# VHH binders against q9y6x5: the designs that were tried, part 48

Target 1, 379 residues: q9y6x5
Amino acid sequence: LPPKLLLVSFDGFRADYLKNYEFPHLQNFIKEGVLVEHVKNVFITKTFPNHYSIVTGLYEESHGIVANSMYDAVTKKHFSDSNDKDPFWWNEAVPIWVTNQLQENRSSAAAMWPGTDVPIHDTISSYFMNYNSSVSFEERLNNITMWLNNSNPPVTFATLYWEEPDASGHKYGPEDKENMSRVLKKIDDLIGDLVQRLKMLGLWENLNVIITSDHGMTQCSQDRLINLDSCIDHSYYTLIDLSPVAAILPKINRTEVYNKLKNCSPHMNVYLKEDIPNRFYYQHNDRIQPIILVADEGWTIVLNESSQKLGDHGYDNSLPSMHPFLAAHGPAFHKGYKHSTINIVDIYPMMCHILGLKPHPNNGTFGHTKCLLVDQWCI

## First folded at step 21 (VHH)

Design ka13
Fold by ESMFold2, fold request of step 22:
Structure ka13 (fold): chain B 379 residues (1-379), chain A 123 residues (1-123)
Amino acid sequence: as target 1 above (379 residues)
Amino acid sequence: QLQLVETGGGLVKPGGSLRLSCVVSGFTFSSYHMAWVRQAPGKELEWVSTISGSGGYTYYERSVKGRFTISTDNAKNTLYLQMSSLKPEDTAVYYCARTQYKYSGEWTPFDIWGQGTQVTVSS
């Protein structure tokens, strides 16, 4: 029978939470599988971009989902949480669930992974849930397992997305040990429920399961605000995205807007698009605006107001606080192996290998993940 | 007709307790996140607590954490706020309100509100 893969994301799960909190269920999962301790994600370290990078193997400039808020000057289209379903935004890449279900005798299932309720290249996941954050993990898991067990053609690739610990990380900050301990214990219980459900349904021994995340979280403070209104008048630019990476579309001469911003705060870097550091791989897409502002870790860009968030992400992808982890279990994976790091774009070619799919052109390196896989030599 | 109706407010001494209720009608309660928001005299609205529609996650403002408990009874379509160790600064009109969480890490604006219930903490 064809190999099966379940890809699970717990949004905003910072890699070092594994060291700083107790996860009996996740640790049992890791003990019988593999762990990648740090996954270097893509810049900007936001939810939509990084979830799409996992499933396409592409940098943001290459897959076109460059932020959680975007603007296209030619078409006048806007992307946001309230307007994320236009295929225009997603069509610069082919995610793995599309490739998978176009194979003979295969289908794909999705419980709320970003983009799975969008008809990308006129193809929507064979089974999916429309996004609604109020739907319980249990219901998401029940739908996924029913589809894995009972579909014709069989579901061979499935995704499951959960909003925590991102929501709590924003609300409390990652340094709030009391609140984060409570939240992370609940997440570990959900992982226990997932494993138990898969065992009860006879799926556990033959299903490959990846548990990962899109980014981490850093502590913010009311003492670390960058007030953009104190540096530049609103009338000089259109704000496409705000914090911690602001996307600035000048309404006047671009150099004049740059000059007004470049000395605004010592805790913010201001880049003309052509001067964005090459290591970000964040330059070659028309959706990247002419000027971006990158706040230092833990700083928040605001418009003459206080921030309600005590934690945030989106910062430089070299920061350990922005890095998630990856754990995996199943017949494709070694048992009890720990690996230091991979790039988040490496997950895609590894998943394609596990599923027997030919990967589309991508930025991942299969060799980085060979040591995780039983059918590969680790050299 | 969509309605949120708060009850359970009143006068209480410092250190006392109250339980607020919010009865929901006209929509599926478990399909949304629900919140308590308060407004002290002469002050702006202040978020107090939120509970997920699934009931699995609760969020509290710093000053109420450990003193207030948000909960739901889905069979009765009722949201609760159990308030203990009340302080004079907890004096406010308390509203229940409806919201949602989005991929971006932001909450939607509160689109449906109750009429409020007065809580007064004084000797």
Scores: ipSAE 0.461, ipTM 0.763, lowest interface PAE 2.5, mean pLDDT 92
Fold by OpenDDE, fold request of step 22:
Structure ka13 (fold): chain B 379 residues (1-379), chain A 123 residues (1-123)
Amino acid sequence: as target 1 above (379 residues)
Amino acid sequence: QLQLVETGGGLVKPGGSLRLSCVVSGFTFSSYHMAWVRQAPGKELEWVSTISGSGGYTYYERSVKGRFTISTDNAKNTLYLQMSSLKPEDTAVYYCARTQYKYSGEWTPFDIWGQGTQVTVSS
C-alpha cells in the first residue's frame, strides 16, 4: 500500500507556545513521534505565502505568492482573499498535491488549505472543501478521514487547515495569557480529536501525520504605530499591502517616494526592490513592488493611526516570534525524537520522500530532516 | 429576504442584566460567524463580541469580557448576548451581524444588519 500523509496546519501557532502553555494531547503526539521546535518560515511571514512554501519547497520569490495581497503591473490583476482562485497567481509553482496526482495513480484531499481549490497547472485537488471559516474542525476532519478511507484512486496526501490560534492571536495578542490559554487549550483538544478519530478509524498506525503552522505571532500595541500618512501623501503611491511589510507602488518618481519614506520611522526599514536583503529571498519576482517597508517587530504600519490588532505577523523571518513548530507521527517518523530547527521549505522534500514522489526543483534541503525519518541515517 | 431581528433591549439599572436575541432568516445560521456590535449616543460603532459558526470560539471586546456572554441556538437560528453587571457606558443600540474570517487574518465587513435593539442603563 502506498504511504499516506496528512498535513495539518494550525494557523499562527507560535513555536514557543509549546513551552509556555500545556498541551497534553500534542505532547502525547510528540512523545510518540517527532518534534521540530522551531521552523524558520519564509519572508514575508504571512499565511498564503508560507502555506504555499510548505507544499512547494520554494521561497516566495520563486513560487510567486509573495503576499496575502498582490498586484501584477503587467496584467493589472489583484490577488487577495476575495480573488485568490485565479490560477495565474499559483502557476509559477507546482504544489505537492498536484505532483501526487500526476506522478502516481493517486488522489489528494484538502480541507481548506490555501490554493487547494484552484486548478493549478490544470489540476485541482481530487477532493477539496471550499474555504469557509465557519465550518467546524470536526466537519473538516470528517471529510478528510472519509476521503482517506473511501477514495479510488486512494487519497495518499491530504491537508487540513484551521484558523486558530491566528484569529485569537490577532485579537488578543500572544501575551494575553488568559485568552490565549483558553484558545490553545481548544487547539490541543482538537489535536486530541484528530488522534482519537484516526485511532477509531484504524488509521493511526499507518498514516503519517504532520502538525505544523505557517507563522507565529508577535505582540502589538497602540503605542507602537508607524503612521505612513505623516510621511507621504496617499496621492503619491498605491498601497498594495500594508503591515508589517508594506508594498508600495509609486505614482510619481520612485526616488521621490523613497526619499519621503526612508526616514519615516526609526522602527521601519525602507527598501528599494533591488536593495532588499538577500537573506529574505524576496527580490526576484515581478509581483514584489518597487518599494517595500518592513516594520520592526511589534510595530504596526497604519494609515490615519488606525489599527485594531493586538497581535500580528509578517515580520522578519529570523525573529523567533514568527516561527512555527513541526510535529509528526507515523511509520515514517522516529518516536520520541526532538530536533532544534529546520527551514519551512525543507518540509516539501521530506513529504515527497515519504510519499515516494520525485520533487520538483525546490529550495529545501532533504538532509535537514533526515534525523526525523526512520529510513534515513542521522549523523 | 435576508433578515436579522434583534430583541431583548430595554431599560435597566446599573448592575442589572439583559438578554438580547437575534433571529436570523434567509441564510444558514451556522454558515457564518455571528457578532454583536453597538453604537452609543455620539460614539462610533463598536464591536462587542463574536461567536464562531461552530460555536466553539468566542471573542469579546475588553470592556465586556467577563460580563457578557455570546451564544447561539442553531435549532432556533438565534444568536444571544447575555449581559450582566451592566454599566451606564453599555447604553447603546445593539446590532447583530454576520461575518467571516479570511486567510489574511481579517474579518469580513458586516453585510447585513438588523434594526437594532436599544439598551439603556440608567439609575
Scores: ipSAE 0.908, ipTM 0.963, lowest interface PAE 0.5, mean pLDDT 96
Fold by ESMFold2, fold request of step 22:
Structure ka13 (fold): chain B 379 residues (1-379), chain A 123 residues (1-123)
Amino acid sequence: as target 1 above (379 residues)
Amino acid sequence: QLQLVETGGGLVKPGGSLRLSCVVSGFTFSSYHMAWVRQAPGKELEWVSTISGSGGYTYYERSVKGRFTISTDNAKNTLYLQMSSLKPEDTAVYYCARTQYKYSGEWTPFDIWGQGTQVTVSS
C-alpha cells in the first residue's frame, strides 16, 4: 500500500499554548506519536509565506511568497489576500502536492491550505476546495476523509487548514485567558473529532498525520503604536505592506526616504534591503522592497490612526512567541518521543521521505527530523 | 435580490435587554461571515460582533463582551444579537452586514448592509 500523509494546520497556534492550556485530545495524540516543542519558522512570520515554506522547504526569498501583500515592479502585479490566484506568484517553487500529484497512480487532495486552489506549474490537486473561511471544520474534514477513502487513483497526500486560533488571537490577544481558553478548548475538540473520524473510517492505523501551524501570536496594545505618518509624508513612498514588517517602495531617492525613517521610533528597525540581517534569509528576491521596517515585538505600525488589533504576528522569527509546534502520529513516526526544535523548512524533506518522493532543491535538513521517524537511525 | 433586514430595536432603560434580528435573503447565508455594526449619532461606525456563517466562531468588541451574544438560525436565515445589561453608550443604529475572513488575518470590507434598526438606551 502506498504511504499516506495528512498535513493539518491550525493557523496561529503558538507553541507555548500547549503548556498554558489543557488539550486532552491533542495530548493523547502526542502521547501516541511525536512532538516537536518549537518549530523555528521563517521571516516574515506571516501566514502565506510560512504555509508555503512548510510545503516547499524553502526560505521566503527562495519560494517568492515573501509577504501577505507583495508588488512586482517588472510585471506591475499586486498580490494580496483578495488577489492571490495568479500562478505567477506561486511558480517560483514546487509544493509537495504538485510533486505528489504527478506521480504514477497517486493524487493529492486539499481543504483550503494556502495555494491549493491555484494551478501551480499548471497542476492543481485532483480534489480541492476553493478557499472560504465560512466552511466548517466538519465539512472540510468530511471532504478530506471521503477523498482519502474513495478516490482512484488514491489520494496519498492531503492537506487541511483551519483559521483558528489565529482569528481569535488577533481579536482578543494571546493574553486574554478567558477567550483563548474557550477557543483553544474548541480546537482541541476538533482534534478529537478528527482522530475519532479517522478511527471510525479505518484510516487511523495506516495514515500518517502531522498537526502543525505556521506561526504564533504576540500581545498588542494601543499603547504600542508606531505612527508612520508622523515621520514621513505618504507621498514619498508606496506602501506595499504595513505591519509589523512594513515594505516601503520609495517614490523619491531611496537614501532620502531611509533618512526620514531611520529615527522614526526606537521600537522599530529600518533596513535597506542590502542591510537586512543575514539570519533572516530575506534579501534575494525582487519582491522584497528596497526598505523594510521591522517593529519590535508587540508594536504595531499604523498610518496616524488607532489599531483594533489585540494580537499580531509577522515579527522576528527568533521570537519564541512567533514559533508554532509540530505533532505527528502514524506508522512512519515513533511513539512517545519529544523533540525540542526543528526548522519549519525541515518539514518538507521529512514529508518527501515519508511519501517516497524525491525532494526538489530546498533549505531543509533531513537529519534534523530523523529522530522522529521509525525507519531512521537516531542513535 | 440580496437583502438584510434588521428588526427588534426600540427604547429601553439602562440595564435592560433587547434582541435584534437580521433576516437574510438572496445569498447562501452559511458561505459568509455576518456582523453587527453600530453608529451613534455624530460618531463613526463601530464593529460590534461577528459570527461565521456556519455558526462555529463568534467574535466580540471588548466593550460588549459578556453583555451581547451573537447567534444564527440557519433554518430561518436569521442573524441575532441578544443584548443585555444595556448602557446609554449602546444607543445607536445597529446594522447587520456581510463580510469574510482572509488568510492575512484581515476581514473584507462590509459589502452588503441592512437599513439598520434604532436602539435607544435612556432612563
Scores: ipSAE 0.415, ipTM 0.749, lowest interface PAE 2.8, mean pLDDT 92

Design ka13
Fold by OpenDDE, fold request of step 22:
Structure ka13 (fold): chain B 379 residues (1-379), chain A 123 residues (1-123)
Amino acid sequence: as target 1 above (379 residues)
Amino acid sequence: QLQLVETGGGLVKPGGSLRLSCVVSGFTFSSYHMAWVRQAPGKELEWVSTISGSGGYTYYERSVKGRFTISTDNAKNTLYLQMSSLKPEDTAVYYCARTQYKYSGEWTPFDIWGQGTQVTVSS
């Protein structure tokens, strides 16, 4: 049988949740598979960029999805949740489901993974659900498993996306033990449902399943705000993205805008595009604006309105609070093996290997995941 | 064609309880996240609670958590807000509305509103 892979994302699942809360279903999943305790994601640590990095193996500067909100100065196009269907934004890379579908007798399926409802390089996922946050996990799971079992050509790669615990993390903050315990319990139950469904359908033994996330969540507070209006008049710039990494498009001389912002807060770093730290791999793309502001962990950049969010993400990708985890199960993976850390871009070459696909040039390192795989030598 | 109708408001004493209802017509509320919002005189609109279309996830504003319960009845196409331990500061016109959660972590603006129902908490 051709290898099959299901990639599941629970948005905003911080890695250390595994240490601080109980996950009986997920722990059982891990016990029979593998765990990577920490996954270093890409900067900025936001949803669209990191999900695209998982499936392309590229840094954000390379795949071109550099934020949840983007602006292209040449075409004057905007990218946002309300305008994410233009292939213009996605075509700077080739996601794995497109590569998969170019193979003989293979197809791909997706339940609301970012970008899967867009014709990228004139190829759209063979099966997909339009994004609707109100659709139940059960319905998403039903569609995915149906496609995995009954499609022709057979679905060999599938994705499933879920919005929790991100939504709750934003509302309550990750430090709200009462509310987050409730939410994380529900997430664990969903994992239980996933496993049970796969067993019931006879998929469990043959299907490779990866459970991961795009980023974590840090605690925010009304006491940790950076008000840009205190530093610069709004007429001097266009705001492309706000917090915790603001993208600034100057309407006047860039240097003048920079000088007004550079000392705005001791809890915010201000970078000209050419001065963005190399470690972020967030410089070489025209969609990155001339000036970016990076708030310290737990600080929120605001204008005249205060943020209602008690949790947020998008911060420095070296922060543990921004890191997700990766668990996996299936014939390709060892049983009962735990690994300390990988980079999120490493997932792509691993998935390509599992599926027998030739990877496009990418920033991942296959060697980082060898210890997870049964058919590889681990030093 | 799209309609939201709130009922159940009234005058109650502090510590009392009320149950608000919102009947939806013209669309299936299970395809949306449904929310309660309120506006007191001279104050801005305030979010109170949201429930996912499937009913599996609920969200509450901090000041109402533990006192208010949001729920749905699919068969009746009705949204509810059970309010207990009411306080004078809960006095407002209560509205139901629909929204969606975005990839970015934001919520879509409310696009339809009912007439609202008045809740007054007073000794």
Scores: ipSAE 0.883, ipTM 0.961, lowest interface PAE 0.5, mean pLDDT 96
Fold by ESMFold2, fold request of step 22:
Structure ka13 (fold): chain B 379 residues (1-379), chain A 123 residues (1-123)
Amino acid sequence: as target 1 above (379 residues)
Amino acid sequence: QLQLVETGGGLVKPGGSLRLSCVVSGFTFSSYHMAWVRQAPGKELEWVSTISGSGGYTYYERSVKGRFTISTDNAKNTLYLQMSSLKPEDTAVYYCARTQYKYSGEWTPFDIWGQGTQVTVSS
């Protein structure tokens, strides 16, 4: 019986929400499985990059999805959330659903995980939904479970993506306890529905399920704005991405642009590409621009305008507010085990192990996840 | 071709109720997020509420939370705003508008607007 895995992401689910809010359904899921309390994600702590890191095991510099907005100077191509389907952007890595469905007698299914509606290396997920945020969780779940039960060749790897609590975190901010409590309660109910559906269909006992997220959320404020237009004339550069990590393509001498920006705000670090801290693993890709600006936690870079966001992410990946969690249940996992931390890139080699796939070269460390798995010697 | 038509505005005393409707034509209603946005005289546009096309998730500005309820009837391609406990400060032109949420964490600009319906709350 081939092993099966469902990978679920709730976008923007900060790790400490588990401590600070009630999750009866998720806590029951964890009680019968495993919890990783903190997952250290990759810099920058944005949605497209971190979802691709989960499924490739690679740092952003290595898989090529380095931000939610990108520019390639050689090809003149632009990437954005409205222009994300060109395989050019995705082809620097091989995500797990491609590797999985190229195995004999296997297929992959996807309900809106970033990249699953793109033909990466001329291979698109065997079953997929085109991205549309208006499609209900119930419809996404119905499609995934139908494909898990009814496909030939069988679906052995499936993904499910949901936009909350990210959207509410941006709108209200993570410190709005009343609104976040309401939203997180609804998410817990969706997790309850997921488990109930899998039980009803006879999938629960033999399906491995990972519930995780790409990043957390930090509180923003109109009192914490960095006005880029007050520091440099827009004619001196092309803006590729703005906040909280700005990507700057100089139109004049790079050192001159750097010097104009260096003292713009004490709440922002300005890096020449070669000076980006090594711990970010964010240097060795042509899509990373010659200058980046990294705002301090809770600060927003703007172009002489107000911000509508009360919460944001994308900051330094050492910040606890940027960290998601991971929970898992299924025959591959221990029951009632809690683990302190892993790196988000460690999820990929673990998933490959569960599915019996040979991982592509990656930045993950299988040893970091051994204690989660029943078939491994935990040292 | 694409059209949003608001109805249900009018004069209401403080503490009263109104239900606004927005009938949608020319696109699949459930494939988008829908919003109510208002503008008081001499004021900037103010977002009021958003609902997912599925009807499953609702979002409210704090000033209307607990008093206003956004809802949909997908069979009728109609968006509603049930307003209760109305205050003079709720006096505005109310627009329905179309948007979408993206992976990037951004909402698209409102690309389709209704013509608006006037709500006036006064003694």
Scores: ipSAE 0.523, ipTM 0.791, lowest interface PAE 2.2, mean pLDDT 92
Fold by OpenDDE, look of step 21:
Structure ka13 (fold): chain B 379 residues (1-379), chain A 123 residues (1-123)
Amino acid sequence: as target 1 above (379 residues)
Amino acid sequence: QLQLVETGGGLVKPGGSLRLSCVVSGFTFSSYHMAWVRQAPGKELEWVSTISGSGGYTYYERSVKGRFTISTDNAKNTLYLQMSSLKPEDTAVYYCARTQYKYSGEWTPFDIWGQGTQVTVSS
């Protein structure tokens, strides 16, 4: 039988939640599979970019989804949650579900994974759900498992996306133990439901399942605000993306804008595009704006308004608070194996290997995940 | 026609309880996240609570956490706010509204509102 893979994302699941809270279902999942304790995600550490990196193996500068909000100066197009359906934004890369469908006798399914409701390279997922945060996990799971079992051609790759604990992390902050304990318990219960459903349907032993996330969450405070209005007039720039990595499009001379911002706060680094640190792999794309502001961990960039978020993400991808985890189970994976760290772009070549797909050029390193796989040599 | 109708407001003493209702018509509230917001005299609109369309997740403003409970009855297409241990500071017009959570971590603006129901907490 052809290999099958289900990729599950719990948005904003910080890696150290596994150490600080109890997850009986997830731990059982891990016990019978593998765990990567820390996944270094891509900069910026936001939802659209990192989810696309998972399924392309590319840094943001390469796959072209460089933020949740983007602007293209040539076409004058905007990208946002409310405007994410234009293939223009996605076509700089080929996500794995497209690659999968181009193979003979294979199809892909998706439950609200970013980009799956868009025809990319003239190919849309054979089965997909339009994004609606109000749709239950159960309904999403039911659709995914139905497609995995009953589709022709068979679904061999599927994605499932869930908005928690991200939403709660933003609302309560990751340091709110009372509220986050409740939320994370629910997440663990959902994992239990997932496993139970797969067992009931006879999929558990044959389906490869990856559970991961796109980023973590850091604690914010009203006492840690960077007000741009104190440094520069609104008439001098357009804000393309705000916090914690602000994308600045100058309306006047770039140097003047830069000079007004460079000393705005000791808790914010200001970069001209060409001076963005190489380690971010966040420079070689026209969609990256001329000036980038990067707030320190836990600081929020604001205009003349107060932030309502007690938690946020998007910061330096070297920060542990920004890192998610990866757990996996199935015939392709070892049992009871734990690994310390991988890069988020490493997931793509691993998935391609599992599915027998030829990967597109990517930034991942297959060698980083070899020890997770039963068919590979691990030194 | 899209319509939200709030009821259940009134005068209550400090420490008392009220249960607000919001009947939805013209759309399926389970397709949205439903919220309660309030506005006190001379103050800005304040978010109070949100419940996910599936009913599985609830969110509360810090000052009402532990005192207020948001819930739904799908069969009645009705949103509820059970308020207990009411304080004078809870005095406001209470509105129900709909929203959605976005990939970016933001919430959509409230697009439709009811007429509101007055809640007055006074000795």
Scores: ipSAE 0.817, ipTM 0.916, lowest interface PAE 0.6, mean pLDDT 96

